# Designs tried in a protein design chat: VHH binders against DNA replication and repair protein RecF (recF). Part 4

Target 1, 363 residues: DNA replication and repair protein RecF (recF), of Pseudoalteromonas atlantica (q15zz5)
Amino acid sequence: MKLDSVQIRNLRNLQHVTFKPSHGVNFILGINGSGKSSILEAIHYLGFGRSFRTSKHKNVIQNEQESFTVFCECLEDSTTQRLGLSRSINDTVSVSINGIKGNKVSDLVSLLPVQIFTPQSSDILLGAPKLRRKYIDWCLFHVEHSFLTCSNAYSRLLKHNNALCRKQQVGYANPQRVYWTDLLAQYGSELTEFRNAMMTRLIPLITSNLAQFLPEFCVEISYYRGWEKGLELNEALTKSADRDYKNGYISVGPHKADVRFKISGKPAQEVLSRGQLRMLVAALQLATTQCLMSYTQKTCIFLLDDVGAELDAAKREVFIDRLLESNTQLFVTAIEEHQLEFIDKYQNKKMFHVEHGQVREES

## First folded at step 1 (VHH)

Design g05 (framework vhh_3k1k_2)
Fold by ESMFold2-Fast, scan of step 1:
Structure g05 (fold): chain B 363 residues (1-363), chain A 125 residues (1-125)
Amino acid sequence: as target 1 above (363 residues)
Amino acid sequence: QVQLVESGGALVQPGGSLRLSCAASGFTFSTYEMRWYRQAPGKEREWVAGISGSGDTTSYEDSVKGRFTISRDDARNTVYLQMNSLKPEDTAVYYCAVHTPWYDEDTSLYGFDYWGQGTQVTVSS
């Protein structure tokens, strides 16, 4: 599913913007502050229900306005889907799908797989384990129909079990507590199986991408499930029960899982330069678009913000080429055309100029 | 365990009024958007009304706007739907739903909405 038209109202400095992107690659040019990143932010809302620039929805709404709206038309084999999202200053969200209001954000974002690459994308390697879990879980959300139900069940059960720990309730021997930890172990094991299967799918794709992006390094990729090797989750929960009761939270399970990257036994983030880390992240994100295409035949919308920040022209060209080979619809921001010297080789492309919150297509 | 229990459904004559209640448990009620949906026999589920976590913003489907009022009592973990000037076309099973964040930052896991069992409203003379 690809964006055929986009309408944005009252988002940042974009008061009323309408444009029709190419199904291939779209280059969005403008000086800093022109609104080019705000265009990507609007598309990001359709794919994630949130901003990549701030956690506060109110900060995205144009000053003195009560809400912002993002609307798009998506074309898929002669069928047009009409999707919309509005966010108000009182944090109310409204989602419409084909003229039907009251839909869930998850209903909208499941239709539009969106990925983003920004200067902050290296945080997936340098940041907390939750960012690496989010990487795997994004793939599962778009590929596995039953993943969201399982993930939601585990999240709910985790919160309940944490509350039992915080209120200093009896240990694992209590029948009520045993019931809840047993359910937690059941859904946690199912969630872990989804992640194991996805990692088995992603690792070969990442390795193939790394052969082109970082050929001088051999990167070992492993998944840590979030508890001690050799134990079933139920056994790990029992073993940690006294500690969890004293500390007020469940300390083992897939909510503690991580993806580890090593080079010659050392963490990759300690070996690689910042530019090389960016290439590893590019290989990871490219793998998600390849996995989505091969498993579901769905296409990804890919947002590439701040071209030229950490990647040289040759590396950017390779990244864009491989994304397009995965039938990805690309949106690339840059200040000037010379940062995109390789663009002349692309046939299915459009150029947009952004100035003072207004968008103009280059004819 | 997240639970939503609706009550208040009844048989009423056209022009009558009903107040539906939804008692919620198993989550931090005051932070989540609450919605009412309805489903008539042989039709798809339709959104009716919504209220923000803060209670400051409400929204309604066009056919019920001005007749229905959604409200919440966070001290009682309850959301209400006041239904006035009822019409035969309002006959349906009414469902309470909570919208969890699509991605739950507290657990760093994807979330989903929960639904109640429904309460039957019949408008007939």
Scores: ipSAE 0.012, ipTM 0.358, lowest interface PAE 8.4, mean pLDDT 84

Design g06 (framework vhh_3k1k_2)
Fold by ESMFold2-Fast, scan of step 1:
Structure g06 (fold): chain B 363 residues (1-363), chain A 125 residues (1-125)
Amino acid sequence: as target 1 above (363 residues)
Amino acid sequence: QVQLVESGGALVQPGGSLRLSCAASGFTFSNYYMRWYRQAPGKEREWVAGISYTGGSTSYEDSVKGRFTISRDDARNTVYLQMNSLKPEDTAVYYCAAYVEDDYWGSPEYGLDYWGQGTQVTVSS
């Protein structure tokens, strides 16, 4: 799905912005503070339901306004879809799909695969394991129609089993505990099978991308499923039962899973410089768009913020070229046009100038 | 609907003490593992301490072990962080977070995204 038009109201310094992007690559130019990143933030809300700059929706709403709204018209196989999201100061959300209100955020974000590359994208490597699980699960969410149902079932069962762990007299051998633990193991194993299959698809793509972005290193990528190797999940749950009851929560399972990156036996984060970590992240993000296209023929919307600081010129060109090869619709921010000296080679492109929260398309 | 409100942050001298509070509303507090995180200027957000649903298990980042104590009062829907022997390196905005499980997809109550507004702790001479 490609964005044909975007309308933004009361988001950051963008009071009322409307523009029609190219289905290929869109270059958004302006000085710092002009509203460039705010345009990407608006599109990010359509694909994730949240800001990439702040956890607080209130901080995204323009001063003295009660809410912000992002609306778009999208084209998919000659069918136009109208999507909208509004977030209010009291932290309520409203989602509209083709004029029908009351939709879930998950309904909206499932229609519009969005990926992002910013200075903060290295948090995938430097942050908590949840961010690396999110990386795999984003792919599964857009590729596997049954993934969300399985993931939701596992989450609900985990919550219930955690509650049972807090009861002093409900030991592992209790019939109620055994029933719910077995059910947790069933859904947890299914979730793990989805992730194993996805890692099998992603690793070759990441490795191929690393040949261009980080050729001097051999990066070993492994998936830790969240429990001891050699055991089935039900066996691991049995083995941890005493600890889990003492602590009041389930300590093993796919909710503890991680993706590990190593170079010569050491975490990649300890070996690679900041710039080299950016290259690894670029390889990871590119792999998600390639996987989506190859498996489902779905296209991705990709947001590149502050490209001049994240990639050198040659790597930046390769990154953009490979995203476009996956039929990705790109939005790229830059302070000055000279940071994008290679843009003349792209035929399906548009240039937008942003100044004081206003957007103008270059003729 | 879900709300976490931190309080108790202040300016203190090295070696001083502070008690931070986090008041929770909009969810069943007793069903959540509670955590404290901090973010110093120019640094990434880091985990500081955690407390289990029953209060029977606590965990701490190595740099704060023996100095910080996490506790909870389920009758008041509040989690606390008692901070002793404060160091300049403890200067940060402290955030409260609620956790049942950390699956980002499929969990509408994915704990770590229940963040408070933060409370500023400054340790300086």
Scores: ipSAE 0.006, ipTM 0.180, lowest interface PAE 9.6, mean pLDDT 82

Design g07 (framework vhh_3k1k_2)
Fold by ESMFold2-Fast, scan of step 1:
Parts: C-alpha cells; structure tokens; sequence
Structure g07 (fold): chain B 363 residues (1-363), chain A 125 residues (1-125)
C-alpha cells in the first residue's frame, strides 16, 4: 500500500501536521530540529510500532501532552484504508483500522511494510545477532502468512523451557520436561525452515545489489541456524540439557541464529570502513524491498533519513533509482535542496519544507 | 536491575596505554552486543568500538582502528577496551553500553539502551 495522506499530532515538535505525499518520491527539507526526521519517525511507528530514534516512547510525545497520534489513509487496489496508532505517556498503545479499535500492533504493521536507512543502520552489521535475525524475520513476516504464528509459538515455548531450567524443580529426565523440549524442537525446526528458505531468496538479491554498491569486494553470506552443525535441533537440545539446566536457559536453537558476512575469510565488519558498511547495509535493505515485490503484491514504504551525511551523490541517486524500480514509495530527508541535485530527473515527486514543526508543500 | 560500571580511566602521557573495564549485572550478558562510546568536553557522545555477543565480530571508529582493541569475558560479565598509542584527541569520558532494540515481533515495552556512569581518560603531557 501507498500513503495517500498522513496526519500527525503531538509527536516531538509536530503539534498538528497534515500532508498528502506523492506515491513516488517525497523530499522533506529542513534544518536540524525542524521536524523532518520526526515525520519519518511517525511513519516508522505505522510500520514497526516503535521509534527508530529512541526506545523510550515518552520521549516521542510532545511536552505537556498525554499521547501522540499518527493517522494515515492508504490506497490499495483503488480502495482507501484508514489506519491509526496512538501511544500514551503510560506506554499504552491503541491501534485503529478502518474505524475499528482494539487491534494488535502486528495487525497494523502487517498492512504497511516500512523499511528505513539512517546513519544508525550499520547496527544491523555491528550490533547483536538479534538485529540480523530481525532483518530476516521482517521479510518472513511480510511474505509468509504463517510465520508470525510459528515465531510466537517458539517464543512462548522458549520462555516456558527457560523458566523450567531456572526453577530447577524438575530434573531433565522428567517426562514433563521431555515433552516441552520436544515441542520446542518441533517449532524451532519449523522456524529454521522458514529462515533457510528466506535466505535462499535474499542472497542472490543482495549479491546483485553489491555489484553496484561494493563492486571491489566479494562478500560471502551465510546463515547460522543457532546450533551445532550436523545435529537436528532435538539432538542439540539433548546434548546441551545439563548445561542449560545448570545455567537456567536454553542455549541452542533459532533464538541464537545469526547471519554472517565474510570477505576473504574475515568478518566483513573488520574489513570494511564505516562508509563501505553503509553500502553493504544499503544492499541488504534494498534486497528486502525487491524480495517483497517479487513474492507478494505488496509495495514497500522506504524512509531515507539524512542520506546526504552518509552517502555521496552518485550512491544516493543509485539507491533511490533502485528503490523506485521496485515500486517503492520513498520519503527522503535532507537539510538543503542542493544535497539532492538529481531531484529534477524524477517526475512523480513532491517537495516539502519543514520549519518549527510546520510542513509546507512546494507549489 | 541493569547496571554497567566503567573503571580504568586515568591521566596518561601521549603514546601511553590504558585498559578500561565495564562490569555488567542484571541481564544475560552473553546475549548482548556491547559498545564503548566517548564524550569530549563540548562535543556529542560518539561511538568508539563494538563487540558482538560471543565476541566473533568487532568494529572500530576509524580514528582508533589499530590502536584500540575491544574484548569481552562472558564468565566475568565484563567488556574491556585496550587503548594503545593514546593521543590528546582521545581525552574524553568513556561509556559502556549494551545494544538493545525494541522487538515488535515480541514487544515487551521495557527495552532500553543502558549507559554506565563513565570513566575519565585524560591524555596530556
């Protein structure tokens, strides 16, 4: 779906903002502190249920306000969907879909595939394995209807098995514990199969993108499933059982999975400069948009925050061009128009100027 | 209760070495990537070094690459920053942080980036 109108209330310095974006590319211009990144933050909430700037929701709510609200109208196959999210100071969330309240955040975010590229996007490569798992799982969530159910079942079973290890009230050989670890192995194997299939789809797309973004490097991409090679998950769980019981948590399984990037046998993050890591991340995120378009009828909304600071003009142009080729609706922030000299080649575009929390469309 | 306690900061001459430590408690340390940041007077806090959970991957800001080494000891819940060939430009308060991003797939509502109290490093003759 594409955003047809956006309304933001009480988010950062945005007291009440309403605008109608282009279905192609939208350039949002303003000095630091004007509210341009806050507009992207609002759209990000619709696609992820969270901020990309802070883990503390109360910091996103405008000073002296009780809550913020983001509302949009989306066009899908000539029908208009009305979507809204509100977050309060006591950390409660309210989701509205077509006038019906009480929806889950997952119900909203499944309708709006949103991706983002910011100066912090290198955290996918430099951060914890959880961020790389989320990269795969975002794709699965939007492509595979049964993925979320399987993932949630595994998570619940993992919490239960961890609690059993922590309490140490029941020895490993107890039939009740065997039941729970067998069930964990079943759902964990299913989750791993989803991820293996998705990695098979993503690797060729990433490799194709790397030919444009990092042509001087050959990046080897592999998926580590989270347990010892050569064993089935139930065998790995049995082998680690004594250690897990002693330590109070399950140490093997897809919750320990990772995506690994190597150049000439060395971790890519040890070989590549910060700018080159940005190019690898750009190739990864572009691949998710391409995968979504190839395997579903869905289009992606893509947020590019402060691209002038991290990418040179030629790389910015290539990135934007490739995203638009995937029928993506783009939102790009910059301080000044001259940072985006190639703007004039795009026909389906809009320009917005942001000052003191106010948005004006260029006539 | 998540707690990070940095130590090892001192006054050192240019070309000297220091080893910073960060003792962690209140969370499963081995499951988290750890980072070092620094903040010089009048400047914004900047990233210095990072280490993945399990220690397989490390990363560095370009100005410290080859001079600083990040490592971890999961048995002691501690992350280290070995600083060699120190320069006056390295003068700053150094902070330890764990990387923790909200997971909307399993949203808990309690996810935070945690920072320690910091430890002062001064490089002057």
Amino acid sequence: as target 1 above (363 residues)
Amino acid sequence: QVQLVESGGALVQPGGSLRLSCAASGFPFDEYAMRWYRQAPGKEREWVAGISSGGEYTSYEDSVKGRFTISRDDARNTVYLQMNSLKPEDTAVYYCAKLYSPDWLEYSGTDFDYWGQGTQVTVSS
Scores: ipSAE 0.007, ipTM 0.200, lowest interface PAE 9.5, mean pLDDT 82

Design g08 (framework vhh_3k1k_2)
Fold by ESMFold2-Fast, scan of step 1:
Structure g08 (fold): chain B 363 residues (1-363), chain A 123 residues (1-123)
Amino acid sequence: as target 1 above (363 residues)
Amino acid sequence: QVQLVESGGALVQPGGSLRLSCAASGFTFSDYTMRWYRQAPGKEREWVAGMSGSGGYTSYEDSVKGRFTISRDDARNTVYLQMNSLKPEDTAVYYCATDFYPGTEYLERFDYWGQGTQVTVSS
């Protein structure tokens, strides 16, 4: 599904902005502070329910306003969908789909697959395992119908089992606790099966992309499921039960899972330069759009923030070309047009200039 | 627009019973977990009971197990808390809540709360 029109109200310095993007590539130009990243932030809310710049929604609402709103019209096979999200100063969210209010955020974000590449994207490789789990789970959310239900069940069961561990009034041998850990093992195993299947799909795509972005290296990619190899999850939970009860939390399971990247037996982040890490991240992000297209025939909206700082000109061109080959709708920010030396080769493109929170389409 | 409205709070004698109701609107009620919390004067809000969407799963805080029962009527978009054998320690404002657990760690968790209903247990 592709954005045909976007309306933004009271988001950062964008008081009231309306524009009609190209279904191909959209170049958004402006100096720092003009509002160009705020436009990407608005689209990101539609695809993730949150900002990529801050965890505090209050900071995104324009000063002296009670809320911000992002509304779009999307086209899929000549059918128009109308989607909207509002966030208020008290952290209340409101979602509208085709004039019907009271929808879940998950209902909205499932309709608009959005991915992003920013200066912070290398945190996937340099940050905590949680960021690599998020990478897999984004793909599962958009590809597997039953993933969200399973993931939600596991999260609730994990919180309940952790609370029981902290109470320390009743040991793991209690029939009630055994019941809860058995359920945790059931849903945790199902979640792990989803992730194993998704890694099997992603690894060949990532490897193919690396042949173009990082051909001088052989990157080994492996998935750690979150517990000891050779054991079923219920066996691992039983083995760790006394420790978990003493420490007050469940120490094994898919909430401890990770994705590992190695070059000649060493962590990739210890071998690769900053620029080479960005190439690995680009290969990972491109794989998500390719996976979505190949396994669901759905298209992705891709946000590429600060293009001039992230990748050299040749790699930027290759990245944009590969995304467009996956029928992706692109939004690319840059300060000046000369940072996009290859743009003249694209026919399905639009140029937008952002100044003082105002957007103007270039003729 | 998610809205939760609690009702049923009253003054009751120790050992008595009350049923609290929470009317929900603005979302597909049957898909969401409904929870009850309470807050006594000068204390933090504490979880009391929860019931999954479609009603397949219930859970309770230890101090209320066997005395309180959570139930739901998806046709009427209402969740209930049946409170039996009430004690002075149960005196609190009771809140209805629903949480939008995203199912993935990349989505934000959203919690929605009602305005509360006062339960007082005293002679």
Scores: ipSAE 0.006, ipTM 0.253, lowest interface PAE 9.8, mean pLDDT 83

Design g09 (framework vhh_3k1k_2)
Fold by ESMFold2-Fast, scan of step 1:
Structure g09 (fold): chain B 363 residues (1-363), chain A 125 residues (1-125)
Amino acid sequence: as target 1 above (363 residues)
Amino acid sequence: QVQLVESGGALVQPGGSLRLSCAASGFSVSDYAMRWYRQAPGKEREWVAGISSSGDRTSYEDSVKGRFTISRDDARNTVYLQMNSLKPEDTAVYYCAVYIESSPTYDWDEGYDYWGQGTQVTVSS
């Protein structure tokens, strides 16, 4: 789906903003603090149910207000969809889909695939394995209907099995533990099958993107499923059972999975400079939009925050061009027009100027 | 809304049999693992039996294994606990339970446990 109109109320310094984006590329210009990143934050809420700038929803609500609201009209196969999300200071969330209230956040975010590239995006490579798992799981969430159910079931079963390990009163052979461990293996194996299939799809796309972003390096990409090669998950759980019981947690399974990036046998993050790591992340993020288009024919909304600081001019042009080739609707923030030297080549574009929380479309 | 309603509890003699039913609404039992628990007065709830979402795996607490059988009827959206060779120690309130996944995220958020109101089983010695 592509955004035809966006309305934002009481989000950061945006009191009441309405604009109609281009289905191609949208350049949002303004000084720091003008509200340009807040526009991306609003769109991010529609695709993730959360901010990319803070974990605290209260910090996103405008001062003296009790809630913020983001509303959009989207075009899908010539049919207009109307989507809305409101978040209040008491942590209440309200989701509206085509005039019907009381929907789940997952109902909304499944309709709008949104991806983002910001200065913090390098945390995918430098941070904990959970961030790399989230990279795969975002794509699975948008292409596989049963993924969310499987993922959530595994998470709860893991929590329950960990609690049983911590009690120290029930041994591995206890029927209660056998029941929960069997279910954990069942859902964990299903989750792993989803991830293996997705990695098979993503690796060639990432490799193709790296030829443009890091042509001087050969990056090897591998998926570690979270337990010993050659064993089924139930066998691995049985093998680790006594240790897990003693330590109070399940030590094997897809919750231990990781994506590994190596250059000449060394971790990429030990070889690449910070700027080169950003290029690797750009290649990874681009691959998700390409995968979604290729695998499901669904289009992505892509947010590029502070593009002038993250990518040099030549890499910015390549990144935007490849996103547009995947029929992506782009929103790009920059402080000044000269940071976007290549914009004259795009005809399906709109320019917006943001000043003191007000948005103006360039004539 | 998710709701579980247990029925079938009664007073029975030692050695007797009883079938408990758990009628579910607001979700399909074929999509979720279903469980039975019991609680004697003044004691904590203990797990009794479970059936997987696929229906192909069942498990039981040692003291009831061979005597109790968990099953489900997907068409009636109901889970059963068949209890045979009942003992005075089986006297308890029996609860049906289901875990339903949390809806807002795909990144390991907690789900919700739903419980029925319980049905009383009394085995006189």
Scores: ipSAE 0.016, ipTM 0.211, lowest interface PAE 7.4, mean pLDDT 84

Design g10 (framework vhh_3k1k_2)
Fold by ESMFold2-Fast, scan of step 1:
Structure g10 (fold): chain B 363 residues (1-363), chain A 128 residues (1-128)
Amino acid sequence: as target 1 above (363 residues)
Amino acid sequence: QVQLVESGGALVQPGGSLRLSCAASGFTFSSYHMRWYRQAPGKEREWVAGISDSGSYTSYEDSVKGRFTISRDDARNTVYLQMNSLKPEDTAVYYCARLDYEHGYTWSDSPTGYFQYWGQGTQVTVSS
């Protein structure tokens, strides 16, 4: 699915914007405050249900307005789909799919795979393991139809088992607790099988991308499933039961899983400069679009915000080229056209100029 | 209510040093990654430095690497930016930011952790 048209109403300084993007690459030019990042923010809402700039939806709504709306028409095998999302100042969300209202946000975001690269993207490497799990889980959400059901079941069971540990009235051997722990092990093992399969697909793609982005480094990638090697999850839960009961939470399982990156035995984030960390993240995010296309034939929409400041021209060109090779639809923001001097080689491209919340297509 | 209050900005000569502080309140400080950003007149706000919630990992923009050091004191709910060998090009308003990584296990969440809270900023001027 690729965006054929986008309409944005009352989002930041964008009062009413309509444009028809290229199915290839779209360059969005404008000075700071013109609204260029707001255009990416609108598309991000369609793919994630959230802003990448703020956790407060109210801050995204234009001053003195009751709501903002993002609407798009997208093409899939010559069939047009119409998708819309509106968010009000009272934190109400409304999702429309092909003229039918009352849909869940998850229904919308499952239809439109969106990824983003910004100056903040290195948080995947610098942040908590949860962000690296989300990286894997984004791929699974778009590839495996039963993943969301399994992951939601595990999350609910984990919360319930944690509550049982906190009460400290029921020991591990109690039949009620054994029942809930066994269910946790069942769904946790299933979730881990999904993640193992996905990591098997992603690691070779990441390694291939690193040959272009960080050729001077040998980055070792490993997946930690969240419990002791050699044990089944139910055995690990039994082994940790006394500790978990004492501490009030389940300490082993896929909610503790992580992806580790090492260079010569040291964490990559201790060896690489900020620019090099961004290259590693670029390689990771390229791998998700490549995996999605090769496994499902689905195409991704990719947002590149503030790329002129964050990547040198040569690395920018390689990144864009590799994304286009994966049949990705790109949206790239920059202040000036000279930051994108390599653009002349792209046939399927459009240029948009953003000024004072208004958008115009260049010839 | 989340609040971030920056301080320490001043006029300093080229080659000088300055330490910025950001006092945080309204949240569990030790659970969040913290960042410093800056914005020079007529330019976009740019990232400068970051520190993980554990304090074990730090990152820097290439132009400041080797000159700036980010650190945190969780007992005082404060993040610091030590700036050495200052250049006229470092003149900017410096902002403290908190990254929001506490998302539920749902797919309405962003997988990249881009949500941020900002402080009001503190002005640094490097001039003779």
Scores: ipSAE 0.000, ipTM 0.176, lowest interface PAE 12.3, mean pLDDT 82

Design k01 (framework vhh_8k46_1)
Fold by ESMFold2-Fast, scan of step 1:
Structure k01 (fold): chain B 363 residues (1-363), chain A 125 residues (1-125)
Amino acid sequence: as target 1 above (363 residues)
Amino acid sequence: AVQLQASGGGFVQPGGSLRLSCAASGRTFSSYAMGWFRQAPGKEREFVSAISWSGGSTYYADSVKGRFTISRDNSKNTVYLQMNSLRAEDTATYYCAADSGYYLSDYTPEEYDYWGQGTQVTVSS
């Protein structure tokens, strides 16, 4: 699905912005503080329900306003979808789909696959395993209709089992605890099967992208499922039961899973320079759009925030070209036109200038 | 294989500071991720902070973010935990731990292979 029009109200310095993007690539130009990253932030809300710049929705609402609103019209084949999200200062959210209010955020974000590449995207490699699990789980969320239900069930079961481990009176031989750990193993195994299947699909795509972005390195990519190799999850849970009861939490399972990137036996993040890490992240993010297109024929909206990114012009051109080959609708920010010398080769493009929270399409 | 010796604990008033040290023996220290964990009497052992083998990546528990800083000196085979703005609830025996895996483990003590004997931190008035 492609954004045909976007309306933003009271978001950061954007008081009232409307524009009609190209279905191909959109270049958004402006100095720092003009509002260009705020335009990407608005689109990010439609695809994730949150900001990529702050965890506090109140910080996104324009000063002295009670709420912000992001509205879009999307084209899917010959039909137009109308989607909107509003977030208020009291942390309430309102989601509308085709004029119908009361939808969940998950209903909205499932309709608009959005990905983003920013200076902070290197956190997928440098940060906690949870960020790498989110990478796989984003793909699963958009590809597998039953994934979210399974993932949510596992999370609830994990919280319940952790609570049982904390109760001194409930030993690991208690029938109630055995029941709940068996159920945890069932859902955890299903969740792990989804992730194994997705990793099998993603690894070849990432490897292909790395041949273009980091040809001098051989990056080994592996998935750690979250428990001892050679054991089924129910066996691992049984083996750890005494320890888990003593410590008050479940120590094995897909909530401990990770995606590992190694070069010559060492973590890639310890070997690669900052710029090379950005290339690895670019290869990972590109693989998600390629996977989505190949597996579901769905297209992605991709946000490329160039502010502070260390991707050189030639590598950025290759990245944009490959995203467009996956029928992705791109939004790219830059400070000045010279940072986008390669743009003249694109036919399906628009250029927007952002100044003082106002947007103007270049004629 | 590494042997770990934690030190630097003691008595401190609320709002005070302490720096814990974990000295490792063995030539492979620079290949290990390191973590700090704590355990109060009658409670489970909980994660505090972790640092990758090169020092390039760090993790912090939400309860200590902004107050504690983990660092390491591979030339001295030592990892440090600088604890500022200490609170009564920070009272615990603090343990350093080493993970032989090259990746930082999730926030669980069971993923660490080698453990120090612990150093007691008591925050009281």
Scores: ipSAE 0.000, ipTM 0.205, lowest interface PAE 16.5, mean pLDDT 82

Design k02 (framework vhh_8k46_1)
Fold by ESMFold2-Fast, scan of step 1:
Parts: C-alpha cells; sequence; structure tokens
Structure k02 (fold): chain B 363 residues (1-363), chain A 126 residues (1-126)
C-alpha cells in the first residue's frame, strides 16, 4: 500500500498538518527544527507504533495537548484503506482501521510495511543476534501469511519447554517431555524453513546492492539456524537435553539463530569502518524492499532520515534509485539544496517545505 | 561489552519494602525493554515485571500486581523495581534482563531477552 494522504495532529511542532504525498519519492526540506523529521516520525508510528527519535511518547505529544494523532489514507489495488493511530499522555494507544476502533498495534503494522534508515541503523550489525533475526522476521512478517502464527506457536512452546527444564521433575525419557520436545522441533523446523527460504531470497539482493555501496569488499553472508550442522532439530534437542535440564533453558533452536557477515574470514565489524558499516546496512535495508516487491508485489514505505548527510551524494542517488526500482514510496529529509541536485531525473516526485510546523507543497 | 548490574537486594521482614536497581551499559538502553525475573531455591525462574523501552507500557505477574512497581530512567540507563508489602514467598534471586523492543506484544517470556544480569538476592523472613 502507498500513502495517498497523511494527516498529523499535535505531534511535536506539527499542530495540524495535511498533505498528499507522491507515490514515488517525497523530498521533505527544511532547516533544523522545522518539523521535517517529525513528519517521518509520524509515518514511523503508523508502521511500528513508536518513535525512532525518543523513548518517551510524552515528548512526541505537542506541549499542553493530551494526545497526538496520525491518520492516513492508503491505496491498494484501487481500494482505499483508512488507518489511524493516537497516543495519549495517560499511556493509552488507540488504533483505527477503516473506521473500526481497535487497540492492536500489530494489526496496523501488518497492513503498512515501513522501513527506516538513520545513522543508528548500524545497530543491526553491532547489536545482539536478535536484531539480525528481527531483520529476517520483518521480511517474513510481510511476505509469508503463516509466518506469524508459526513464530507465535514456537515462542509459546519454547516458554513451556523452558519451564519443564527448570522444574527438573520430568526426566529426559519421560513420554510427556518427549512430546513437548517433539512439538517444539516441529514448529522450530517450520520456522527455520521460512528463514532459510527468506535468506535464499535476500542474499543475492544484498550482494547486488553491495556492488554499488561497498565495491571494494567481498562480504560473505551466511545464516546460522541455531543448532549443530548435520542434525535435525529434534536430534539437536535430544543431544542437548541433559545440559538444558541442568541449566534451566532450551539452548538450541531458531531462537539462537543469527546472520553472519565475514570479510576474508573475519567478522565484518572488525574490518569495516563505521561509515562502511552504514553502507552494509543500506544494502541490507534496500534488499528487504526489493524482496517484498519481487515476491509479493507489495510495496514498502521507506523513510530516509539522513540529517547528518552520512551518505555521500552518489551513494544517496544510488540508494534512492534502487528503492524506486522496487516501487517503494520514499520520504527523504534534506537540509541543503545540493543534496537534491539529482532529483530532476525523477518524474514521480513531490517536494515539501517545512517551516515552523507548517507543510507547503512546492508548485 | 554489555553489562547489567543488579543491586538493592538484602534481608527484610514480612511487610517490608526494598528497591532493586539494574544499571545497564554497552547498548542503546532506550531501544530495549527491561524485565525482572526471579528464581527461588528449587523452583523455576518466573516472570515478575517488564517495562517497554519508552517506559510507557508496564506488565506485572498476577502475584505481584498492586505490590511491585517497575520504572526506568533512560538518562541513567537504569531500571528499578519497587517492592512493597513483601511476603516470605517473594524470597528469590532477582534477575534483570534486556530485550530489543520490537512491536511484538508483552515481554512475559525469558526467551524475549538477550542480556541478563547476575542477580541480586532478596530474603524475606522474620
Amino acid sequence: as target 1 above (363 residues)
Amino acid sequence: AVQLQASGGGFVQPGGSLRLSCAASGFTFSDYAMGWFRQAPGKEREFVSAISGSGDSTYYADSVKGRFTISRDNSKNTVYLQMNSLRAEDTATYYCAAGYDWLTGPLYDEYEYDYWGQGTQVTVSS
């Protein structure tokens, strides 16, 4: 789906903003503090239920107001969807979908795939393995209808099996223990099949993107499924059972999975500078939008908040060009005119000027 | 390196109060939900409370609702557990844990957490 109109109320310095974005690329121009990042923040709430700028929702609500609201109209195959989210200072969230009010933010997020690139995006590479699993799982969440059901089932079974390990009252060979371990293996294997298939789709796209963003390096990408190579998951669970019972948790399975990046046999994080790590992240993020378009024909909304101009002009142009090739709807913040010298080649574009919390479309 | 340092445990009489603290370093604290879990001798580890990265959503086990309060100070990279009206059954080692705050619902399960502290002992006895 693509945003056809956006309405923002009482978010940061945006008191009441309404605009109609282009289905292609939208350049949001303004000085620091004008509200340009706040527009991206509003769209980010629709796709994630949270801010990318602050941990405190109260800081996002305009001074002396009790709530902010973000509302949009989206087009999908000639049908209009109406989506809204409101966050209150008293810790309530309200979600509306086509006039029906509900409190499940996950329902909203599933309808509107949004991705973001900021300087902080390198945490995917520098952070815990869970962040790299979430990278894969975001793609699966939007591509595979049955993924979320499988993932949730595995999570519940993992919790139950961990509880059985902690009790230590039911030995390894007990039929009930075997039953729960077998069921965990079944759902864990299904989850791993989803991730293997997704990695098979993503790796060629990432590699293609790296040829433009990091051409001087050969980055080897591999998926570690979370247990010993050569074993089925049920065999790995059996082999680790005594250790797991002693330690009180299941130590093998897709909850331990990771994505590994190596250059000449060394972790990429040890070889690449911080700027080069951002190029690798750009290649990763771009691959998700390309995957979504190529395998589902669904489009992504992409937020590029590069306020510090962390990408040079040539890299920004390539990034934008490749996002548009995957039919992505882009929102790009810019401070300086020279960051926009390449925009004349784009036909499906709009420019918006943000001043003192007001948005004006350039004629 | 990632570190979670839990403190504030000790001996307290039934009906007393304690405040636990967990100081975090080595990651962007506000991007992570924080949880408290406890384990009594000979018992399984159980969920006590969790707080979202923003601090706006809190979750409590039924056994502690109305008695315990979780809070965080993202400027100090610290999460707190205020424990009131303590009972003998609250005797346990208390662990703080950090999990990436993705929009997946409440963080009741320990597998949602990537980093764990060493724990701090709470003993409630007369």
Scores: ipSAE 0.000, ipTM 0.257, lowest interface PAE 12.4, mean pLDDT 82

